# Ledger of designs, part 22: VHH binders against Uncharacterized protein MJ1408

Target 1, 350 residues: Uncharacterized protein MJ1408, of Methanocaldococcus jannaschii (q58803)
Amino acid sequence: MSREANPFKKMPTILMPDELMAKALRRGEKVANEMRQKELPWLLKARFVEEHKVRTIASVVADNLQKVIDKTPPVRKLPKFYQEMVEVLVGIDDFKKSMGAFKWASELVRKLGNEYARKIRKARTPQQAGKLRKEFVGRVKSILEQIHPEMAFVAVAREKLKDLPTFKDLPTVVIAGYPNVGKSTLLKKLTGADVEINSYPFTTKGINVGYIGEIQMVDTPGLLDRPLYERNDIELQAILALNYLANLILFIIDASEFCGYTIEEQINLLKEIKDLFKAPIVVAINKIDLVDEERVKEIEEKLKEVGIEEILKISADKDIGLDELKERLKKIAIKEFLKDKDAENKELEC
Short names: E, the ipSAE of ESMFold2; O, the ipSAE of OpenDDE; V2, 0.75 times the mean of E and O plus 0.25 times the DockQ between their complexes.

## First folded at step 10 (VHH; framework vhh_6qgx_2)

Design x04 (from w05 with A50T; at its last look DockQ between E and O 0.63; V2 from the best seeds 0.00; counts 0 for: pae E 4.2 > 2)
Fold by ESMFold2, look of step 10:
Structure x04 (fold): chain B 350 residues (1-350), chain A 125 residues (1-125)
Amino acid sequence: as target 1 above (350 residues)
Amino acid sequence: QVQLVESGGGLVQAGGSLRLSCAASGFTFDYYAMAWFRRAPGKEREFVATISSSGGSTFYTDSVKGRFTISRDHAKNTVSLQMNSLRPEDTAVYYCAAIPDYYGLEYTPHEYDYWGQGTRVTVSA
């Protein structure tokens, strides 16, 4: 499936029952004041005023509820990344149920509006017309109170989802490795200065998105830079959603261990990430200028023991090996991206 | 506890009529679209009919159009399938299913959240 802009950015503010009723009543009174300016016989004017109040209140309430539905694409039609984010952050089943409640209420309010408008047209007195309008308002208020939990749920869901990252539909490389292995320096060298920070669940630092031509580079501080045992199941599910984004994982090893983690600790993290992701992994052994060639060879052998076939030797600080790394990342990421596009197209044909 | 309980199945002569009913409990019926599916012996479940939460939209598989009518009753939390001009090929176990009424009518079984146990309909030649 295509990866597109954050579909939740366009969700409107969700009004609670009393807020929506107040809005509808204000618009109804505005219309009533306009209608009272007409010179009409006493009974006809009362009928006309109350009928237009009812129709206006019905349309304001129903349109507001329907607008939420219209501005929120069906969850099952969203790219898989966003489907997983809905599940992790709010729960897909409750989200779908809440949208059903909005649709039910919108349709019912419109039906009641038409019903009461017809009754008001047949009112024999202004008092009867006013009583019918008050009954209608009471019924609408009751309907909104019935769906109050769903309205509150969608309001919370909107706040959690509206700031999710937007990703271009491009070959994507996700960067991983312990803090201080040189990820930020490398990202800057590979992409230049144009890195955008985006929100992501369970990290206050967000994620960094940059580009090498048509290749989207994603750095995930706070997500893929510490062991899995520090994560609960919900956090792991959010991390696993990156599988729908990542075409390739770039794991950075600090050969010097100046990052504060031994090579064994760094390889253990690599193993955990390898188990999490379906995408192939390229390992860059960084800071090779700070260690001898025998040490780099030892690290390379350990990486081969754990099944890593793509290994590059670099120094981000000294600009060693970066051109080869770029070319290798592009080649693999584009290949994997095209495979994923072919799989998505076959799914659509089913 | 969510329950969908079908009733009204049985043996009927070809050309006859039968009315299936599905009683819903344990969830907010008004928020859900409802559907009937069927499974003939040795075959996969197939879509029969669906109705929106309001009852304003219905859709039928081609083989039952004009013969079957789906309806729902808000007050009783039931959905019904009136089956007329029955044919031996309509012989199947009929299942009631529910899904939150989200965009569009849904025709694939795995998308439905709640299912009944089914009621058997046999149409003799």
Scores: ipSAE 0.251, ipTM 0.704, lowest interface PAE 4.2, mean pLDDT 86
Fold by OpenDDE, look of step 10:
Structure x04 (fold): chain B 350 residues (1-350), chain A 125 residues (1-125)
Amino acid sequence: as target 1 above (350 residues)
Amino acid sequence: QVQLVESGGGLVQAGGSLRLSCAASGFTFDYYAMAWFRRAPGKEREFVATISSSGGSTFYTDSVKGRFTISRDHAKNTVSLQMNSLRPEDTAVYYCAAIPDYYGLEYTPHEYDYWGQGTRVTVSA
């Protein structure tokens, strides 16, 4: 069962109190009508009808609320990346509280349904049975009204969370570098034509996800392509969240500077990325076809000076050095992935 | 400010009864499962009882089953622990705790978000 990467995609649409009540009442009435067709003495029939109506209404409301709970993953069980996203987008505490409201209401409505059903069974008159049903409905309405703010919250949360990108639990390489350094081209060349564009709430450009065998490649246009001082707080949080995703950073440098950024500027960005991420960094010097060998060597030396150990020379456009890059990325990403998994397992055991 | 204030502790003879109460404030009480924990001298904090947000579900540690009853009052924002047939081994500081009622009842202390200061229960032989 291909674990759907975004755990929130399964969240159902949240019905507001009026909508949910309307649905429940409709179904209740439908059932009541069916029950009215039974040949029973008048009092028994009345009790029977009202009881089933109450039970149905209770079931519809309670089950609806419970469905939201059932289809919403517990935050604690989510991958760290998604936990962080919940925190950034909606707040974990508020989210949990709101979900608690759903549970409270669901259980209470179910309980009330049972209680009122029992009372109705003991009703002495049809009028009394009806009155009890009305009372029950009133209480259900009140309960739903009480949790209305939380329902609204979860509805909004759902909208935000459902659009999160889908990541597989695979060794993941995150691509970084300035605009126009050839990230997109490289991603396409490495992964083939099957790059998926996913929405990411923090960038208008979305996230590009591709695969090289069992390695997940992630390009985050707009996030890791600018200096940190140019980012707002939310973006910074989003960037930090990538730490929970990235097993390896692939930083792309444009050797030709045709991207509009000097080698120095690019290296400065690299330094920032290096400081932000725990994952190791592989640097690919791209567009080597556009510069002489001396220039490439110069860049390589500068990279070494800033502590970069893994440097590859490539031309994404001319398909130069890509096989070597692929192999290196796979090797390092897998290694780091396993390391991270081991670390996580140890944390769970303490 | 979130507050859980326990009361009702004291000295009681073996076989006696006590009723503990916890008053909650500063959070939406109705959405939280409530629990009682206890810490005996020289022992770790242990789970005693829990009640769901609606009060529809309860769970007890084996040692107190049949003797202790957890309940809650939504109108008063209180959770109570009726303790009957008390034993010397029930001697402990009893703590009230709260957790958002999300995926059922929790039994581990670290999962709970809010804690009271505790009330001391001493059962004499």
Scores: ipSAE 0.069, ipTM 0.571, lowest interface PAE 2.9, mean pLDDT 90
ESMFold2 (binder alone), look of step 10: mean pLDDT 87; pTM 0.892

Design x05 (from w05 with Y102W Y103E; at its last look DockQ between E and O 0.77; V2 from the best seeds 0.00; counts 0 for: pae E 4.6 > 2)
Fold by OpenDDE, look of step 10:
Structure x05 (fold): chain B 350 residues (1-350), chain A 125 residues (1-125)
Amino acid sequence: as target 1 above (350 residues)
Amino acid sequence: QVQLVESGGGLVQAGGSLRLSCAASGFTFDYYAMAWFRRAPGKEREFVAAISSSGGSTFYTDSVKGRFTISRDHAKNTVSLQMNSLRPEDTAVYYCAAIPDWEGLEYTPHEYDYWGQGTRVTVSA
């Protein structure tokens, strides 16, 4: 499955039982009217009309439900990030169960349609044929009523899942750091003017996605820009879900502290991020144009003390060190991406 | 609490027949596909048969095709396995399993959500 879009974007609108039945009955009646125009003996015509009506109603209902199934990706085949999103937003078990209801109903209605069509073909009177049709319709209504809760659930789930951000199956760098450290500026400078803003249910600020060649850059304003103690449970889950997306973390430090956070505060956040993510971390010391070389060296030493090995010095605003950063990000992200892919393949073989 | 309870196992001579039954409770039976697995001594658990949620579709491993028939009763929340022309190689513990009927039928055990404790079938030569 081309991991190039939100896999849930193609889910159709879920019709509730009354709506679906109304649609099916309308179509059935239309077909019936067409069949009534045929020149057939009285009984044969009646059977013919009722049979086609039943078949049409069955088809409309079953096909509608099947379409939902066909356009909904299996959770087990989704990237882990999206699996986690399903879990966080709606619950995987409930989602699967509800989709199972669709499958059950679709298949059952189709089966009943065939059965009743056969019975109608053998009807001895037009009245009997009509009675069989009515019985069929009643059963379909009952089936839809039975799955009504699941239909409602999937409708809600669709609304939540359709707005998930679109990620490509590419080496992915997730940007982290406090507000105003220059994340957005850096992203724009690295990727050019082509930054896509996507909605993310867990933040009002959305997600910024850009590309550097074959590398995907992701900025998550409001998620990875403050200490964990300031996050609620849902946000924490959202943050953890990024582990399935990130091949590399780019952490931005403002050397000038004009962002309103001290170097110590920024390093503390870095430590938290380091503990949360399995991906390696590259630290970019930003705004070096605003401080002296001695200060930058001091910051670098502090970063080394906390176990950071990859440190780059940059000024996003002044376009200093960006080429080197870009090359380093590409190299590490690609390497990690390949490693992760290999690991996934091994898990699938077991 | 989810429960699958198998019954109907026992000793039978080669060429004989058995009917296994599995009673399900604690989950929405109608929305789940049901399957039978078996584990022979010294072997891994293997797929035997499955039936879709509506009962409209059935699947069998090749070795049991034409001999075994899976069915389900929605009113009783049961799934059954009619086993005819039994062979010594059919000797195993048979397990009932359930999976949400949406993502397609799976032949691997790890995809099934619920399992019974199993019933032993022994076929003598």
Scores: ipSAE 0.597, ipTM 0.845, lowest interface PAE 0.7, mean pLDDT 92
Fold by ESMFold2, look of step 11:
Structure x05 (fold): chain B 350 residues (1-350), chain A 125 residues (1-125)
Amino acid sequence: as target 1 above (350 residues)
Amino acid sequence: QVQLVESGGGLVQAGGSLRLSCAASGFTFDYYAMAWFRRAPGKEREFVAAISSSGGSTFYTDSVKGRFTISRDHAKNTVSLQMNSLRPEDTAVYYCAAIPDWEGLEYTPHEYDYWGQGTRVTVSA
């Protein structure tokens, strides 16, 4: 499974029918002007000019359509994360049908170019040659107008898909928790560098990606930092796509409640995330320096009641417990990542 | 409602011929590659032949090359399989199938979007 590159980044700009036809006609006229410099009898020159104009127009149109096909990976061959993103953002069935239209049109335009070029070579007058070329152009225009809805669909799809995030194929930890629980401070301390911001659907904040050695850390502001009942079904599906990336969830609790959310509210968010993700969850109780130990024990007991087995006590600000947390995250994320690779190998063996 | 309806099956003597037809409706036929698959008794579904959306490319499994011809008619939204020099091993239920024409030939049945109900072909020794 490759998570490293956005498979849609190489998609070319999609030209609409009039734009593509105009490009082809400009290139055809340029070639025609070059061919008119040949020293040939009037009829043979007319045949030569019109034939090359037809072949050029056909190639420009067909090659443009084919380039879109060549630079767009088939959905069925994508990693599952990207398959889910296509479904959420554009719809897989309509995307597949639209790409089929591009291939059909490309092949048909090329076939017509060959047919009309042969007819033009046999034209009896320059007027016949010109009429055949005009007929060819008219048929190409008709083909492009027929697929105009599919061209428009793919243009919109490209705009939605070209900025999808790229992820390395590494053990991945996704961070969750309410705003101001210390996620940003913790991420910086664990990774030791500025994080990269990447686009993700339904948030303008993007996602933050950092690394602890070979462990990919992903913080999802605007996605996993508020109650899920505030999101529509499509937004939830985009969040669920993270299941194909996450080997481990790190949920941050602010023990002090200075983040503005009670422990009960924070645990309710934890329960929602636990229901959405298949990955195991590690909870870090943060800001333990601001509360007494009895409060931390109370929080820990509530977490055990929810079914959380991996609980760590930290202070990101005071550098308390961070080495233990880092080592525990690495151990679990690598273990889960290798389980996914083993399941993938069993699937591929048959 | 998408429909693929096969016809033309039947009983024929070895060395004979049959022409199968598949009528398509409920989708944009022109944008789809079309294929024929077959399932012999006790066997899995097997690729027989395919034709590109434009009709410009055809593909055949080795055992039918030179004997079977796939064709399509865009005006009638039909795909045909002309089966000549039939052999007893060609005995099967034949299915037509459709897939958006993208990335070439697909041999694997589960990749196809739409399927017909099948038509039986029996070839007597």
Scores: ipSAE 0.224, ipTM 0.695, lowest interface PAE 4.6, mean pLDDT 86
ESMFold2, look of step 10: ipSAE 0.178; ipTM 0.663
ESMFold2 (binder alone), look of step 10: mean pLDDT 87; pTM 0.897
ESMFold2 (binder alone), look of step 11: mean pLDDT 86; pTM 0.881
OpenDDE, look of step 11: ipSAE 0.457; ipTM 0.788

Design x06 (from w05 with S53P; at its last look DockQ between E and O 0.01; V2 from the best seeds 0.00; counts 0 for: pae O 7.9 > 2, placed apart)
Fold by OpenDDE, look of step 10:
Structure x06 (fold): chain B 350 residues (1-350), chain A 125 residues (1-125)
Amino acid sequence: as target 1 above (350 residues)
Amino acid sequence: QVQLVESGGGLVQAGGSLRLSCAASGFTFDYYAMAWFRRAPGKEREFVAAISPSGGSTFYTDSVKGRFTISRDHAKNTVSLQMNSLRPEDTAVYYCAAIPDYYGLEYTPHEYDYWGQGTRVTVSA
């Protein structure tokens, strides 16, 4: 059972106050009908029926709210990437506040259910029992109305968070480069065409995820394929969030410039990426089959000048240099992954 | 203001049918069981039929079982009494009544919270 990596996928649909109340009332009535079949004196039966209605209604409401809580992971327990996504998409503080409202309401309704059930047991008349039930229902409705804004918030949040990409806790290589430099082709070639496309709120193209053995390859079309100055604040935050995902950056350069970007432009993007990410960078000079050796050498020298140490020459299309690239990526990504994990553990001990 | 308004009464021959309706307003209809009572000349008010808030349970006095059917419409806040095979003994003023939801509706008219003004049903021999 491939452990669904998106922690929010299990969040249940949030019922609004009216819907939840309707559900609870229906169930209460059903139970009441069953209880009416019991052979009891009419007063005792009335109390019994009303008590069970109240208990059922309370249980349905409280359990529903609690289920949301139970199925929603605490933000603090989430991987850092997902924490950042919560912040960017909905706000962590608001999210926490809203979840608190669920908890408050759930507990209160449960408490009230018990209280009113006790009162009903002591009712002197069937009418009194019925009135108590009505009063209880009224209070539950009021409680739900009070948390309605928070319920609405969580519903929206759920929709946004549910669609986050699923990442595995594996050494992760994030691919960067301009459009048409051969990123997608390379990803397919490296992973054997086992690429999953995931929705990402910040791009219409989605995120491509593949695997090379035990390493995760992530292509983020639309995020790391343009200069940063062209990005809005939300996109920038999304890009920064990738820092918590990436153990290694694979930057792809098109040696042929057929992608529509000069080597200089590509190197400038590389510099920006280098400044934004803490992870080490491996540069793959792609499409070497389309240029002469002198040109490749020139590009390599330019890359060295900007401080790139790991440079590989490849042709994704012609399957040149891919094995070496795979090995290098695995080696570095695993190393960095372990390093990062150690660092995280140290922070938790402090 | 709470209001129960009965309609549908009239003169009918023995063996005939009538449908009574009661429109409720001014209270939470869904929380109340609804009932029909009747008062014949010279007699005390007696229970005829009742229906639970959900409509899932109905109760009838023995004399009308199989002949009368009580129903309710939540959307319209109405309760109805379909009366078939009417008999001269069914001649009475029929009253709509409402009571909070509980079991045991049929025998305590004084416990009902709200009453209509009544509609007259006359069954001729």
Scores: ipSAE 0.017, ipTM 0.350, lowest interface PAE 7.9, mean pLDDT 88
Fold by ESMFold2, look of step 10:
Structure x06 (fold): chain B 350 residues (1-350), chain A 125 residues (1-125)
Amino acid sequence: as target 1 above (350 residues)
Amino acid sequence: QVQLVESGGGLVQAGGSLRLSCAASGFTFDYYAMAWFRRAPGKEREFVAAISPSGGSTFYTDSVKGRFTISRDHAKNTVSLQMNSLRPEDTAVYYCAAIPDYYGLEYTPHEYDYWGQGTRVTVSA
């Protein structure tokens, strides 16, 4: 995902049957008018005009359908994150079927264009040539109407997929925790001013992407900031697609509880995320400047009871502990990223 | 619900011919590219031949070019493999497979959505 961000961004506008046919007919008539200007014998002129009209209509329709295929990435070859997003948002099977329908129609229209062009060259009267062209147009309209459902499906799919987030192929840390625990402040402090907002399904806030050198940091407002048991299966699947991106989860706890959630509530969210995500988890106890050390130690002990081994104590506002956190995140994220690359290489070797 | 059923396998002498057939149901056959794969004893599945959704393009692995012909019949929802000049090396279980998102030729078995049960072809010396 380096230079080519969202693989669906290049998809062309999808024309419906009537729109595509109208475009083809306008172009065909323009070509026909140019051909009528030639000084040719009566029958030869009729053959020439109708043949060029048929070939033009066929190419406009077939090329438009083929362009959709050419500019749409094959789902089966996409990174797993995007495969999951296609399944969640539109359905992989229906998407694949629709590409097959476009290919079938494109090939058939081109074949018919060649067939009718040959018949028109053998026409014995101008009226016969015109009738053959009209028959060809009727058959193209029928083919487009047959795939109308697939054309409509791809149009909707394009709208859903074109705004999917862009991610680089880098070690990736996903940040989680309740609202107001300091996630966005911490992200800015760790990455500087270069935070990019990206769309993501089932949240209107999008996701925030920033960098620590070659480490991609992803903040997930509206995704990993409330109990997951409240979400339906489809919404949860979209959230869990982050498993294919995250090499490490950074969970932020607000030691002060000024975020409006108790430590117990925050730890319960942590448990849900731990159960559902494959990546290792680092917990940062934030806002330690607002509580005494006894409280921080109590929180740390509760985290160890839950099975968290990587715990850091920070204050994003006061710049406490951030250098150590940054170094630890880099080390773990790079290790897990390389581990995933090794597994991918071994799969290909088989 | 989706079904691919191969037939036409059997025992044949080297130099002989067989015609394999695959009947398709439960999906829109016209939208799918169709392929034949084979698995020889002790080996992995390998690509044999493929045909585009419209039937306008056909593809063959090098070892069968000129001897095997893939075809499809949209009216009957069938794909066929005519195998001529058979060799003992052609002995395998032959599988029919289908893929709808035909961006181009695919040789890799795991990319195919639907598979038949296979039909055994044995070529004796």
Scores: ipSAE 0.176, ipTM 0.675, lowest interface PAE 5.9, mean pLDDT 86
ESMFold2 (binder alone), look of step 10: mean pLDDT 85; pTM 0.873

## First folded at step 11 (VHH; framework vhh_6qgx_2)

Design y01 (from x05 with E103Y; at its last look DockQ between E and O 0.79; V2 from the best seeds 0.00; counts 0 for: pae E 3.4 > 2)
Fold by ESMFold2, look of step 11:
Structure y01 (fold): chain B 350 residues (1-350), chain A 125 residues (1-125)
Amino acid sequence: as target 1 above (350 residues)
Amino acid sequence: QVQLVESGGGLVQAGGSLRLSCAASGFTFDYYAMAWFRRAPGKEREFVAAISSSGGSTFYTDSVKGRFTISRDHAKNTVSLQMNSLRPEDTAVYYCAAIPDWYGLEYTPHEYDYWGQGTRVTVSA
């Protein structure tokens, strides 16, 4: 699996016990009908038909279950972002247990198929051959019903996970700030018009992804644009998964307060994000064209009081300060990205 | 509550045999691959043997291959390790471990979810 692809997109549709059994029985009867056309003595034809029916049913069931296993990579080998999303959305332990049930059932159905096929080859009457096939089908149904909870769990897990966003393994800047501070305008100005909208858990607006060369820029409407105390623990954990992606946080302040939030409110949100993320923060004071220099200086001093080291003054609308911002973002994001790669390599050595 | 309880350890003369047993409870035993690990004094845990959830696949570390046999009993929820032709270097605390059987047998201790408390095996020269 590519580190840039959603690892769960390839998971097949998960059939429930009745659906899978019905599929297997239909395929078994198709094969049985073809085999009945052979010119064979009565008993030999019965053995031949029932044996092939059993082998086909076993293969259809076992292969279907095995396909789910084969198309789902182990969670522990995924990038940490996806590991955290699996934990938040479905639970890693339950996911692992459920996949173990699929493997157990697949192998058991194959074993039973071989066992019953051998018994059918030795049947003394057509009635005995048919009875053995019916017994086999009954045992397969029982196995599928035993793992029904795990099949249902994986079906739900697939639906939750298939829409997770795809992120490239690149230096990544995550943009934060209240609505209407200019985040979307800034993203478009920095990356051009080529911004992709991606789904993300707990927001209906999705996330916007764009690029400055090899720098991945992520705007998070509905995620990092309101106080975190408004979120439950699971929602907050999904937001915290962004720590595994973000090399740098870009926080946007609207100097004019036309966004509808006071500077104090905006700084309070900044403090919450600063406390939650390990990545360094750059603050861009936006809309400086709408306020005087004294106001900008006041905001700048307040930011220094809360420990912000990197502050830029911009107007996205008027293209003021954007070249400097772009170069600062690239420099810091690349530095942090390489630092994380070095730490990852040292963990592997230790 | 998940439990893995080892038994069957003890003192044995070199060349002798022991049979370790591990009783499992509190989880669906049938869905799990089972393994034995061991820790000699002053060393890290090392892989000894593993068996798939179905019992159809087994694997052994090279130093025990041909001497040790892992097996499982789904009716009793137990995994066993038959240890023959024992050597002094087999002296260790032996641990039973379990992991959901997803992508086959796992040899790395950190991947296993459930562990027993261990049973001591001492092989005298």
Scores: ipSAE 0.337, ipTM 0.747, lowest interface PAE 3.4, mean pLDDT 87
Fold by OpenDDE, look of step 11:
Structure y01 (fold): chain B 350 residues (1-350), chain A 125 residues (1-125)
Amino acid sequence: as target 1 above (350 residues)
Amino acid sequence: QVQLVESGGGLVQAGGSLRLSCAASGFTFDYYAMAWFRRAPGKEREFVAAISSSGGSTFYTDSVKGRFTISRDHAKNTVSLQMNSLRPEDTAVYYCAAIPDWYGLEYTPHEYDYWGQGTRVTVSA
């Protein structure tokens, strides 16, 4: 199963104009020194040295820029979640424009390298050859200076995007609920404790990702664990982005209220999440081992009143009802995943 | 405000020539690939030609290869389409379009960010 890593993780460090130019000049000089060792007539040697220097400088600069292009995934080909994250973090239009600058500069420098190499081959004097090299270098510097703002932008973008969590293109269940309702425990129990922690730029807490067979389970501590009015704009956007990731929402209720939140508060959060997400919701009433059956029934009734159809009773701690939950999650998540994929394919055909 | 303004369209006899021009403003021209599309009556918009941001690469639909030449002027922020040996089947409204030059030139209209209003080319038999 190809561990699909964060698509932006492979982006190389962006060298600023001065750094890149310095690198190119150093390599050019190294090659020039090697060429100077050849026994050639004076003019031929001069042309030879300058030509190779120009070609090397051009290659280093162009290849460096091209590498950034090659290692950066096109936004349009990314899953919608990542597209949205790019929009939220850096802006898609600016990002595309900036990458366009890289492409422009890379191609132009290659072209110029070839042109000046040809001119140098026809130089009548060593001085002329040297002058042509200087002219070439000047133009390269100018090109890099022109795209400097875009280089800087991409550098910043890289820093932000590299920390995005890694998700696989699998049916995905997003876990929601207040703190201490047992989300983490449940995730560990369902996935066999094979949980990966990923950084998330919007929270101080990492995202927890686990797998139940071919189902991806995602716990987002700090995002879906408090009312929306407590969220800043960036967090709200991040929450919205999860709509593109989630095929199913698993909302966890603590029946015991030991988490510090009343059933009413928990249901209110559920309502908010229900309104925000298009994905269906499964509610798991957790910690049933700590309350009586009557209490559980009461909670179930309240959930039905708010339009919840899929309700399961579990105890993550005592391993009660987990198998049934797993099966239900798989069934619904897969169904929704396929539906979403079909919809995406139709959009691409139009 | 982003603007693409096409010019140079008109009536021409079969075998004749036209030069279309598109003036771009309101965006960083150097970072965008430019393309020409056309829409004939009763047909869908189709790709005609494209040029990379640097001008180093050009692409043509098969039906216009050898007859049409796309070029660009960075100093003037213009893209041009020289159309030679025109045929009645070349009759269409021609549109200029722009896309950030990232992973190559696109041949599908939906990928282009900016569009002109079009210029009409009519080739008589």
Scores: ipSAE 0.615, ipTM 0.860, lowest interface PAE 0.8, mean pLDDT 91
ESMFold2 (binder alone), look of step 11: mean pLDDT 86; pTM 0.882

